VHH binders against Testicular acid phosphatase (ACP4). Designs and how they scored, part 19

Target 1, 367 residues: Testicular acid phosphatase (ACP4), of Homo sapiens (Human) (q9bzg2)
Amino acid sequence: LPEGPLVFVALVFRHGDRAPLASYPMDPHKEVASTLWPRGLGQLTTEGVRQQLELGRFLRSRYEAFLSPEYRREEVYIRSTDFDRTLESAQANLAGLFPEAAPGSPEARWRPIPVHTVPVAEDKLLRFPMRSCPRYHELLREATEAAEYQEALEGWTGFLSRLENFTGLSLVGEPLRRAWKVLDTLMCQQAHGLPLPAWASPDVLRTLAQISALDIGAHVGPPRAAEKAQLTGGILLNAILANFSRVQRLGLPLKMVMYSAHDSTLLALQGALGLYDGHTPPYAACLGFEFRKHLGNPAKDGGNVTVSLFYRNDSAHLPLPLSLPGCPAPCPLGRFYQLTAPARPPAHGVSCHGPYEAAIPPAPVVP
Below, E stands for the ipSAE of ESMFold2; O stands for the ipSAE of OpenDDE; V2 stands for 0.75 times the mean of E and O plus 0.25 times the DockQ between their complexes.

## First folded at step 8 (VHH; framework vhh_8h63_2)

Design f6 (at its last look DockQ between E and O 0.69; V2 from the best seeds 0.64)
Fold by ESMFold2, look of step 10:
Structure f6 (fold): chain B 367 residues (1-367), chain A 120 residues (1-120)
Amino acid sequence: as target 1 above (367 residues)
Amino acid sequence: ELQLVESGGGLVQAGGSLTVSCAASGFTFSYYEMGWSRQAPGKERELVAEIYSGGSTYYADTVKGRFTISRDNAKNTLYLQMNSLKPEDTAMYYCAAGYEGDYFSEFDHWGQGTQVTVSG
């Protein structure tokens, strides 16, 4: 059966290209960082702006028949984490999605588009809960103490020791996450045409990527992936489903919710969906949820709605259509609820700890 | 080299107040998320408070309303004002710093700690 028209879209995307988050001690580019990264470490670069503008233009083209060409506040809601790079990414994306927000529009007719946020400490929807969620930390500890993780860590002992010598960075305590930081710095530099140190060979980069994949898998995958997801990506997934449910129940004109966030936000969501592919989401990667209505009678089926997923992880290629395990696209909404239920917080709630353990209500139409 | 040096710990009576400080060097302080954790003898380390680069704060339930975290970016110094202290607050208090947002953010750098002892 052919799909009917779109009725709702949720988008989650990573910010664009940024400066490295930190230098390591022996970084040959450390002394000229202010010249190389004039907006500062961790800040969105000009390339990051370009990537987000390009993503916005892709979204404009993809949703040309669905979304008004001009921004209408009742149709689109945009939320970002409270970081300069994600807020700026959302703005650059919107300049591509809605021409009236584009740079260079005549000032007399220019119309700013609001990007909503919440304080970082309060953002349980889009931020990955590490330090403030003891329950998540306990689940992560089970994964990192597992034999498979420890065996891999031991097998990399020689590599990690050499990495410490080359970088001057101590890896004691959290060697895999700290190794990721080295990879992040190297990849940021390479993307901007900076020469890498001779020790950062293709083989070293491949090993760092393998280390990152193991560490990511421990964070969002087995063991106990569903329980981890209830505290992480399942919260956002629940909010996406609840927003659509409210739109249908109240007949709201809301058509699209956009979330500007981080690689860890996408990884957590992929973990909740059982779709983590072994890779870190690249800059401006976008995971989309498309709700379509089939031709039919609501009384017969109670909402002939399907959910389709796409993942845009490479602007040089068409987005990848994705399917939940056990539900070929387009997935009926009821089946989508059923398959994702273990990864979503139950109605009575799951908390990190503390006195409030009340059930987590359906997320509002917009958070 | 990044360094975090705590100071201001000591002995204080229950119900009293104390401020601990953390002097930071070797990095751009204003870019970092900062926090305090504590470890009592024989117990696991626990998060006490955080302050993010944008100024928002988090407090553990056990200290909320009694403790105030603050930062002075001009002096590269993190503070924890502790009021209404209880014997249960007795611990080694550690200053910590972490990079913002991407990947799975954690505190990456730790000080050596300053002892706070609260007597009955």
Scores: ipSAE 0.598, ipTM 0.839, lowest interface PAE 1.4, mean pLDDT 87
Fold by OpenDDE, look of step 10:
Structure f6 (fold): chain B 367 residues (1-367), chain A 120 residues (1-120)
Amino acid sequence: as target 1 above (367 residues)
Amino acid sequence: ELQLVESGGGLVQAGGSLTVSCAASGFTFSYYEMGWSRQAPGKERELVAEIYSGGSTYYADTVKGRFTISRDNAKNTLYLQMNSLKPEDTAMYYCAAGYEGDYFSEFDHWGQGTQVTVSG
C-alpha cells in the first residue's frame, strides 16, 4: 500500500542518564558519592539532560513536516511519571523538540511546555500496579518456579556468593533485583569515567547482565507473556490505540502523545508487542508508533490506517524499524489490533483476582 | 546492609487500634518506596499499603479507610496505623522497601515481621 500522510504519533521514552540508584557497602566511591552525584542518587545528570535534548532535536527533525514549529497544546500532549528524572527528561526533550521551550535568548520568547503527571501511587499507565495484583504475582511465580529459571539461578549461586564478598551485600537467595542494582551502580560509575574495582571485570558485568535479563524475561516473557502484558504493557498499548481511535473518531487536532517513563515501561511495552530482545533499554531510548492514512477502500482490513513502529536505542545510528510479529511493516491497523488483542486488556477489564478483586480500570485516554 | 525491623505488633480486640512501626537502616530511606504486606496462616502474602518518596499512598481495598501508612524520613521510620481492626486482619505484618523508578517496581527488602492478632 502506498504510504499516506502521517496522522498521529505516540512516543514512549526512557529518561536520560542518571546517578546510581544506590551504592553498596564496599563501594570504593561510596565516601565521595555526594561529590560525584551532586543532585543525589537516582537523579538525572547533565549527560542525561544532554541526551534528552538530543532526542528532542531528533524528534523535531523527524516530524518537521508534521508538527507545528511552535508548541500547540491541542496538538501535543506530554505525560511523565512523577519522578524528578523523568520530569526533567521530559522538559529537556521538549526543549529539543520545541526550541521555544528552551531557556535562552531571547528570554522574552521562552515558553515552557506543560508536562502532565499523576501521583506515583495512582499511575497505572506508565508504572504498572504489579504489587497490588495477585494474578500478576501468580504469573510471575510460574515463570520463576519454572525449571529453566531455577536451573539458571542455581548455576549462578557461586557467582552471587562471590559477589557478596566483593560488595558486602546479601545476594544469594535474595531477589535478583539486588544483583541488578549492583550492575546499575557499576554501569553508572563506568559511564562517568570512574574506575571500577578489579573484581568488576567485563565477565562479571556480562554475568550480571545475564542475570538481569533472566529476571526481566520472567516479567515480560514466557510463560504466559500475553496474560502478563494485559496487566502491564498491554495497558499502555491499549491507551495508545485508544487515543488514536478517539482522535480519529472525534476529529481532534491532537497529533502527538509523549510518555516520559522508565526502562520498565518500555520493557513492558516491548513484552506486549512481542519485541523484547533481551536487552535493557538504554537511556533516552524511544519507542514510537506512527499512524498513517492510506488511499484505499476503508472497508477493507479495518480501514485505511497503518501502524509503523520504530525503536531508537542508539543516538549514533538510525532508529530501528520494528515489525509486529505476524504483520508486515507497515502494519494495517486492523491486523495490528488483532495481533495485539491477547496482550491488551479486554474491554471489560482484567481482574487481578485474589483478595484484590478490583479490575484494572480501562486505559486512560488523553484529555 | 539494608535492615528493616518491625515492632508494635500484639493482641488487640476487634474494633481496636494498633500502630506498627518499621525502623530502617543501612540505606537512604527517603529514596525508597516503602510498604506493608501481611500474611495470614495458610494464605499468600498480600500488599496492605504503600507510600512513595513523594508521599503518595496506596491502600488495599480491604484496609482502605481503616489503615494509614506514613513515614518519617528524619527518623527513618515507617508506620502503619490500624483502626477498626477485624479478626480478618490477623496476620504477620512485614515492612518492605524498594527503589523507586527504574526496573520493575518490586520490593526487594523485607523485615522479619511483627505479629498482629485481632480477637473476635
Scores: ipSAE 0.664, ipTM 0.863, lowest interface PAE 0.8, mean pLDDT 92
ESMFold2, look of step 8: ipSAE 0.523; ipTM 0.811
ESMFold2 (binder alone), look of step 8: mean pLDDT 83; pTM 0.842
OpenDDE, look of step 8: ipSAE 0.531; ipTM 0.809
ESMFold2 (binder alone), look of step 10: mean pLDDT 83; pTM 0.844

## First folded at step 10 (VHH; framework vhh_8h63_2)

Design g1 (from f6 with Y31E; at its last look DockQ between E and O 0.73; V2 from the best seeds 0.60)
Fold by OpenDDE, look of step 10:
Parts: C-alpha cells; sequence; structure tokens
Structure g1 (fold): chain B 367 residues (1-367), chain A 120 residues (1-120)
C-alpha cells in the first residue's frame, strides 16, 4: 500500500543516564558517592539530560512536518511516571522537541511544557501492578520453576557465591534482581569513567548481563508470555491503540502521546509485542508507534490505517524498524489488532484472582 | 547489610486493633518503597499494603478502609495500623523493602515476620 500521511504517534522512552540505584558494602567508591553523584543515587545525571535533549531534537527532526513548531496542548500530551529522573527526562526531551522550551531560549519567550503524572501507587499504565497481582506471581513462578530456568540458575551458583565475597552482598538463593543491581552499579560507574574493581572483569559483567536476561525473560517471555503481557505491557499497548481509536473516532486534534518511563516499561511493552531481544533498553531508548492513513477501501484495508514501529536504542545509528511477528511492515491496523489481541487485556478485563483485580487503566485523556 | 525487623504481632480479638512495626537498617530508608505482605497457613503470600518514597499508598481490597500503612523516615520505621481485625487477617506479616526504580520494581528484602492472630 502506498504510504499515506502520518496521523498519530505514540512514543515510549526510558529516562536518561542516572546514578546507580544502590551501592554495595565493598564498593570502592562508596565513601565518595555523595561527590560522584551530587543529586543522589538513582537521579538523572547531566549526561542523562543531554541524552534526552538529543532524543527530543531527534524527534523534532523526525516529525518536523507533522508537529507544529510551538507546543500545542491539544496536539501533544506527555505523561511520566512520578520519579524525578523520568519527570526531568520528559522536560529535557520536550526542550529538545520544542524550541520554546529549549535551554538558552530568550527568557521572555520561554514556555514550560506540562508533564502529566499520577502517584506511583496509582500508576497502573507505566508501572504495572505486578506485586499486587497473584495471577502474575503465579505466571512468574511457572517460569522460574521451569527446568530451563532452574538449570541456568544452578549453573551460576558458584558465580554468585564468588560475587558475594567480592561485594559483601547476599546473592545466592536471593532474587536475581540483586545481582542486577550489582551490574547496574558497575555499569553506571564504568560509564562515568570510574575504575572498576579487578574482580569486575568483562567476563563477570557479561555473566551478570546473562543472569539479568534470564530474569527479564521470565517476566516478559515464555512460558505464557501473552498472559503475562495482559497484566503488564499489554495494558500500555491497549492504551496506545485506544488513544488512536478515540482520536480518530472523535476527530480530536491530538497528534502525539509521549510516555516518559523506565526500562521495565519498555521491556514489558516489547514482551507484549513479541519483540524482546534479550537486551535491556539503554538510556533514552525510544519505542515509537506511527499510524498512517492510506488510500483504499476501508473494508479491505482494515480501515485504511497502518502501524509502523521503530526502536531507537543507539543515538549513533538510525532507528531500527521493527515488525510485528506475522505482519508486514507497515502493518495494517486490523491485522495489528488481531495479532496483539492475545497480549492485550480483554474487554471484560483480566482477573488477578486475589486482592487486586486487574483493571485496564483509562487511556490518557486529551487535555 | 539491609535488615528488616518486624514487631508488634500478637493475639487480638475480632474487631480489635493492632499496630505492627518494622525497623529498618543498613540502607537509605527514605529512598525505598516499603510494604507489608502476609501469609496465612496453606495460602500464598499476598500483598497487603505499599507505601512509596513519595508517600503514595496502595491497599489490597481485603484490607482497604481498615488498615493504614505509614512510615517515619526519621526513625527508619514502617507501620501498619490494623483496625477492625477479622479472623481472616490471621497470618504472618512480613515487612518488605525495594528500591524505587527500574527493572520491574519488586521487593528485594523481607523481614522474618511477625505473627498476627485474630480470634473469632
Amino acid sequence: as target 1 above (367 residues)
Amino acid sequence: ELQLVESGGGLVQAGGSLTVSCAASGFTFSEYEMGWSRQAPGKERELVAEIYSGGSTYYADTVKGRFTISRDNAKNTLYLQMNSLKPEDTAMYYCAAGYEGDYFSEFDHWGQGTQVTVSG
């Protein structure tokens, strides 16, 4: 089908570079952490701000013909998780996307852009209700109790034991996310030019990454990936599709919805799309949904709309075009709905079979 | 190392009240999301309540309106005020902690638990 005009865009991106979330007892940099990370652990760094400015500028370039040069509240809606690093990332991104919000703009012309958020406890769209959903825990347990997972874990027992001695942490028999936090600390330090301990060799880092990938796979991959997605990334996917549908149905002027979020948000969404590639989304990674209209018979063309996906995970390279498994790129919207249906919550909702009933959060409303 | 120590459990009559506490040490308490989970005999552990660093709270439907989770960052202490207790609330109550952040934000640490028994 010949490409028609772009009519709607949804973007989900990870925050920029941050300080480590935590340290460990034997961390050689522990005593100078306040100097190294002046805004605190887990907080956005100057580099993080830069990365998001750059992403915003990229988006400006990509959508120059699509978006107005000035921010319009009716055309662009931004939602962030209620974390300092994601809120600041959203602001930095928007400063890149809209000149009026850019650093160095004349003060008299400076216009701040609103970023919407909800309390963390209420955010079921970008932070997913995993802890409160017994069914999700059951699904996760199925994955972690599987022979493949257990065999892999057993294979790393010696590694984790050694890591305990190096870090001073308890890791064996503990959730693998503890090992991930060690990796996070080391990677953040390395990225900022700090020397790593001798034990933190490339092989150790590689192994930690593999351990993390196993754990992430349990969350977003088989078995029962689609059902897990219905309780996580599928919610966000459904919201994105619902926003588009609502905008089209009602003839709303909304052109873009932006979500400032986390690696886990993207991972869950990738899981829902069947596009998890075994890698953690880097800082300022951006997954985009582009909806285009095509000329043709709506009855035959699934409403004459196609969806194109892209993933920008490296600022030094062009975004990666993505294809939904089983659908050509661009994907007819009707086909997209069909293929993603198993990963999206059904209309009647998904039960968590416990103290929390999984409810589809309302789609973002046009301001 | 991070430590969580629960206290305040005990035997209480149905309709009564009880407050359990969790003393935290070994980490920056104010930067953690905290929660209470409980496990009754023969049942799976379930989330009861959560409180985030920003103060927002979540409650399971089974305890909503009866339980109140709170935190004192100056004292590194988490609380769960339980009112209108029911026999169904009988369980081992566990204090939980996790970093607020990336990677599917789950609890990373649990205490040893404090037993709450509600008699009918």
Scores: ipSAE 0.581, ipTM 0.829, lowest interface PAE 1.1, mean pLDDT 92
Fold by ESMFold2, look of step 10:
Structure g1 (fold): chain B 367 residues (1-367), chain A 120 residues (1-120)
Amino acid sequence: as target 1 above (367 residues)
Amino acid sequence: ELQLVESGGGLVQAGGSLTVSCAASGFTFSEYEMGWSRQAPGKERELVAEIYSGGSTYYADTVKGRFTISRDNAKNTLYLQMNSLKPEDTAMYYCAAGYEGDYFSEFDHWGQGTQVTVSG
């Protein structure tokens, strides 16, 4: 079907490059950590700021014909999780997207742009609902107790034992998630020019990546991927669709909603869309939802609006166009609703803790 | 090595109060999310409360309004104030710590636990 003009955009992106979250016990770089990571562990680095500025400039160019060159609060809403690195990433992104409002511009023309947030414990929209959702843990346990997962654990027994010896990190209880932590630390250090330990060979890194892929698959994929998504990425997906529906129904001037968040936010959303690609989203990765008008038969195609997706996971290349399984782009909005319905929470809600309570349906996220 | 040591458990009468503490070492305490879980005999471990590095808190429905989690970053100590205790609060209480924000966040480190027994 022929595409028409953009009418609405939703963007979800991971924060930029950060310092490692922790040093493992035998990390050769731990004694100089305060010199290597001057803002502290887990904090956004100067490279992270650069990555987000670059993403903002990409968005400026991509949406030049659609989005006003100046920030207008009725056109753009920005929300972040309540973490320094995601709040700072949103600010750096906006400096690229609205360069005349950027810090360092002449004072007469600089204008701060608000980035909205909510307390971490209350953020069901952007944070993955791990410990606060017992129902999700039940579903995850089904995946981790499955024969395939357990067989992979047994096949990696020797590797994991050697990893404990190399790192001094106990892997008891949660070997795959702790292996991910080791990989994360090694990748952060390598990205900043630090030599890897001799034991961190290409084969070790490849095995750590395979372990991470299995663990991510258990979290956002089969078994029962759609039910997991109703508690995770389907919540955000539902909010994105509801925001567009409200904008169209009420004729609102809002053109763009931006979400500054985490790798798990993107993974959960990819899981809900059936588009997880086997990799962890890199720093500043961006998943975009583009809503466009076109002329078509509304009764047959579910309306005159289509949804297209892009995934920018490598600044050296053009963003990847994505399509829902079963709906090649551009996907008619009605079909998009139908195909995503199993992964989105139903109107009566889904309970993390107990029996369904009939209540006022969740409001759209637009303030 | 990262270490979590609980203390302050004991026997208390129903309706009474008790504070359990967790002394932490071997990591930058103020940067971690912390929490309390409990396990009664024959039951699965149950999350009781969490406190994030920014001060935001979460409580399980079964303890909300009766329990208060807090942290003293200067002393590297986590607390759980338990009021209006009931016999069903009887359990081993575990201190836990995890990194914040990326991947699928879970508690990475656990203490050995402190027993809380509520009589009658």
Scores: ipSAE 0.532, ipTM 0.806, lowest interface PAE 1.4, mean pLDDT 87
ESMFold2 (binder alone), look of step 10: mean pLDDT 84; pTM 0.843

Design g2 (from f6 with G101D D102Y Y103S; at its last look DockQ between E and O 0.64; V2 from the best seeds 0.00; counts 0 for: pae E 3.4 > 2, grease 25 > 24.2)
Fold by OpenDDE, look of step 10:
Structure g2 (fold): chain B 367 residues (1-367), chain A 120 residues (1-120)
Amino acid sequence: as target 1 above (367 residues)
Amino acid sequence: ELQLVESGGGLVQAGGSLTVSCAASGFTFSYYEMGWSRQAPGKERELVAEIYSGGSTYYADTVKGRFTISRDNAKNTLYLQMNSLKPEDTAMYYCAAGYEDYSFSEFDHWGQGTQVTVSG
């Protein structure tokens, strides 16, 4: 069937460049952190703002024929996690997408765009309540107790021991996230032109990245990736599909839903889609769902709608077209539903077998 | 290095109250998500409560309405006020900390725990 018009878009993007989340005891830059990161650790930098503005402008260009030139509350809905860096990222992005949302040009025409959020503790859509889900812990345990994981971990014992001496941290026998945070600090410093210690060689950085990938893989990869997704990224995926379905069914004017979130949000979603590529999403990375109608008779298994995926992970290059495993691009909506069903919460819900019962969060409210 | 030291545990009668505290050092407390977990003998460790830098809180259903988690950033201290205690609340209570980010992992740091025993 010939491709018809774009009818709905869902976007999920990581916040822009930020300061390190933390330092380490032997960090040569530790004493000047307040100068280096004037907004504080973990906060969006000027570069982060720039990146998101640029992403917004990219989106404006991509959807110029689809979106109104001015923001309309009935057409575009934006939700962010309740973090300063993600909220600010959303604002910067929207300033690119809708120039009227950019202050000062001209001031009299400035129209800020609302960004919706929920308290961090209540955010079960863009944050996943993994800590309160015993079943998820069981699934992670299965992954981390696997021979492959343990062998990899054992292989890094010497590396981590050396890293302890360089950083002043306790890392051996500790959560891998500690090692990841060392990487985070180093990468942030490097990105901002700060010299790294001599011990932080490219090899060390690569090894840290591998350690990080192992950790991430345990969360979004095998074994039982689909079941893990039902408790994480599949929730967001389900919400995206539900939004489209609701809009279509009710004939709502909503055209776009935007989610300002984190690398982990994207990773979880990639896991749900079977598209995790072993890499951490860079700043301002954007995963997009584009729903299009087809001209002609609706297909038997899902009507006349297709879903196309794209991933923009490098501003210097075109977005990567993505294909759901087992589905041609563009993917018929019915087929998309079928293939993603194992990764999405079932209609009856997913049980965490503990103090938390997994519930599919409601779709964003259409203004 | 980051350190978490729990205190305030003890023996209390059913229906009683107890407050446990966690003194944090070696890190910027305000940048961390904090939580309490507990582990009873023969059971898995379970999340009891969480508090984020912005002040939002989460409680397990088993303790909701009875326990209150709070933090004093000026004192680098986390608290768990436990009211209407039940024998089922008997456990080692652990203070936990994680960076204020969205990560898959559990808490990054744990204390040694403080024992809470509720007699029937």
Scores: ipSAE 0.602, ipTM 0.841, lowest interface PAE 1.0, mean pLDDT 91
Fold by ESMFold2, look of step 10:
Order: C-alpha cells, then sequence, then structure tokens
Structure g2 (fold): chain B 367 residues (1-367), chain A 120 residues (1-120)
C-alpha cells in the first residue's frame, strides 16, 4: 500500500564495536590484554564510536523531513541499558543525529542530550529476566532438551572436545553458549588486527557460527517462541506499541523513541516478531519501527496508521525492509496488533514464577 | 583455571545470621556479574541474589530484606550476608559467575557449594 507521512518512529540499536568481553585460559593475547585494551574488556572502541556516529548521520538523513533539526525534549526520548558501551553508543549516535548538539560544537550551540537509564537489575525492558526468571528457564530447557538440539550437540562432540583442549575453557553445562563466547573473543581480536591462533581456521570459525545460531535459536525461536517472547522481546515490543498508542490518544508531540542496547535485545525483538533469521546483529545494527498515516480505507484496515519495519545491518547498503509473517509492509496497525498479540505480555503481565503467583508488572512504557 | 570456592556455611539457629563468601580466581573478577543460588534436597536450584557489574542488585522475593549480596573487587570475593534465617533457607549455597551479550540463561561458572543449615 502507498505510505503516507511518518507520525512516530521507534529505533532499537546495538552498541558499537567493543573490546572482547573475556579472555579464555589459553588465549595467546591474554598477557597483553591490559596493553591492547587499556579502557578494559567490553568497553566501546574508537571504531565503535565511529559506527554510532555513522548510524546517527544515517538517521538524520532518513528523518530529515520528520524530525526538527535541533533536539527537542518533547519530540525525542532516548533510553539505554546501564553499560558504558551502550551509554557511549547513544551519545555518539545522538552526535550524528543532532550535529548542532555534538561535542566540539560552539558552546552557544552545544546542548547536552539526556540518555535515560535504569539499574541493570531493574531493566526488564532492554535486558531479559535471564537468571531471575524460572519460567524462562523452563521454556529454554524444553528447547535445549528437544531432539534437534541434542542431535546437533552430539554431532559436535568431537569438535567441542578439541575446542576445550585448544582453549583450556571448560564447556561443561552449556557447551554451545560457551563456544559462542570463544567465537566472540576470536572475532573481536581479528577485527582489531590480532592474529588468530592456528587452530582457529576458517572451518573452525564456521562451525562456531553454526553452534551460535543453534543456541540463539533455542533462546528466541521455536519451540514456543511466542511464550518466550512474552518474557523477553515482547515486553519491549509492547512498550513500543503502547508509546505510540499513548501519543495517538493524547496528541503528544513525541515523535521518536531510541533504545541503545545489545545484540540480545535485537535478537529477542526479532524472536517476538517472528523475524529471527539465524544471524547475529552486527555492531550498530538498528531495527526501526516506522508508523505512518494509512492512505487506504481506514475502516477496512482497522485505523489510519500502518507500521513498516527496517533493519540496518550493513552500512554499505540500504536498510532491509522487513515484514511480519502474514502482513506485508506497510502493515495496518490493527493487523500488526493482532499478529503480535501472542508474543506480547497481556496487560496483567506474565509471572517468572509458577502460575499460582502471577504478578502483574507495571506496563513497560517510556515516561 | 577459573575457580569459585565458597566458604562460611554451617549450622545456625532460626532467627540467626550467617555470612557466606566466595573466593574467585582465574579471571578478571570485576567484569563478571556474580550471584548466589541455592538448592535444597529434592528441589530445583534457585537464584537467591545477584550483583551486576555496574553495582545494581537483585534478590529473590523469598530473601528480600533479609539477605544482602556484596562484592569486593580488590579481593575477588563475593559475599552473602543472611539475616533472620528461617528453616526453609536450609540449602547448599552456590557461588556463580557469568556475563552475556546474547545469552539468556545459566551462569557460566559455578562453585562446589557451602551448606547452610537452619534449625528450630
Amino acid sequence: as target 1 above (367 residues)
Amino acid sequence: ELQLVESGGGLVQAGGSLTVSCAASGFTFSYYEMGWSRQAPGKERELVAEIYSGGSTYYADTVKGRFTISRDNAKNTLYLQMNSLKPEDTAMYYCAAGYEDYSFSEFDHWGQGTQVTVSG
């Protein structure tokens, strides 16, 4: 359907490039890690800042006709998880999106932009109830005990044993998740010009990527992807829809909400949308929700608004348009609500503890 | 080798207090999110408390207000101060460590546990 003017945008993006999160025991770069990454493990790099500036500049251009050229508190809200790398990513992004407010601008024009956050333990919106949610663990256990997962794990027994020997890292417990952490360290080191150990051949890296995809799929995909999403990415999806609903009902000037977060945030949101494709979002990847006036028959489509999705996962190319399964873009908002309803928590919430103690968390809305 | 060693468990009367600790080695302690879980005989292991790398804390409802988690990054040590103990707090208490960008489940590393027994 032909799209009308934008009325609201929600953006969720991964932080930029970072130092590795960890070293494994036999990592040849372990002894010089403090020299190689003097800001510390997991900290945003200069390349990460550049990636976020570039994303911000892309967003400026994309929304030139929609957003004021200057930051206005009533029009834009920015929320980050409480990590240095995501807070710094949000700041770098905003310097690109609102260049008159960028660091180094003349002091008469420089305006700091607030980036809101909450303590990590309290962040149910952008961080998942992983260790604190027994119900999610039940759902994950079902996925990891399923025949497909166990057969793949068995097929990698020899590979995983060799990986333990090469890395000195125990893979007992969750071997596929721990293998992913090795891959993350290797990829980060390679991206910063460090030689890979001889055992980390292209074939090893491909196998690690396959292992990672299976494990991520168990976390956000079938079986029972919608139920998993109610505890994870569906919370954020619900907040995005609720914020737009509030803007419509009250005629608010809010035009854009931005979420600076992690690959897990994007993966969980993709799981809630039924759009996880087996790939990990790269640094500074951005999933966007664009709400536009609907030019067709409003009564037939359940309103005057459509929702379109885009996914920017490669700065060298135009963002990918995405569609919900069963609703080609531009998706009428009413249909979007209907199709996503199973993955979104109901108004009374979903309890992380047994069904007899269902607690209703506050609706996850942006203030 | 990454290692977590709990200590300080023992027998305590109901209403009493006890501190358990966890000595960590073989990794950069300050970068890990740490937690305590417990397992009573015949029960599933349950998260008791967690302290994130940024300093925020989480407590299970069953211990909130009675237990305090803390960490000393200079000594690579995690603590759990347990006050107003009840017989239902009787369990093996495990120290755990993890961090994640996409991982949604279990801590990466676990200690061997220290037994806490509350009588009365």
Scores: ipSAE 0.418, ipTM 0.757, lowest interface PAE 3.4, mean pLDDT 85
ESMFold2 (binder alone), look of step 10: mean pLDDT 83; pTM 0.832

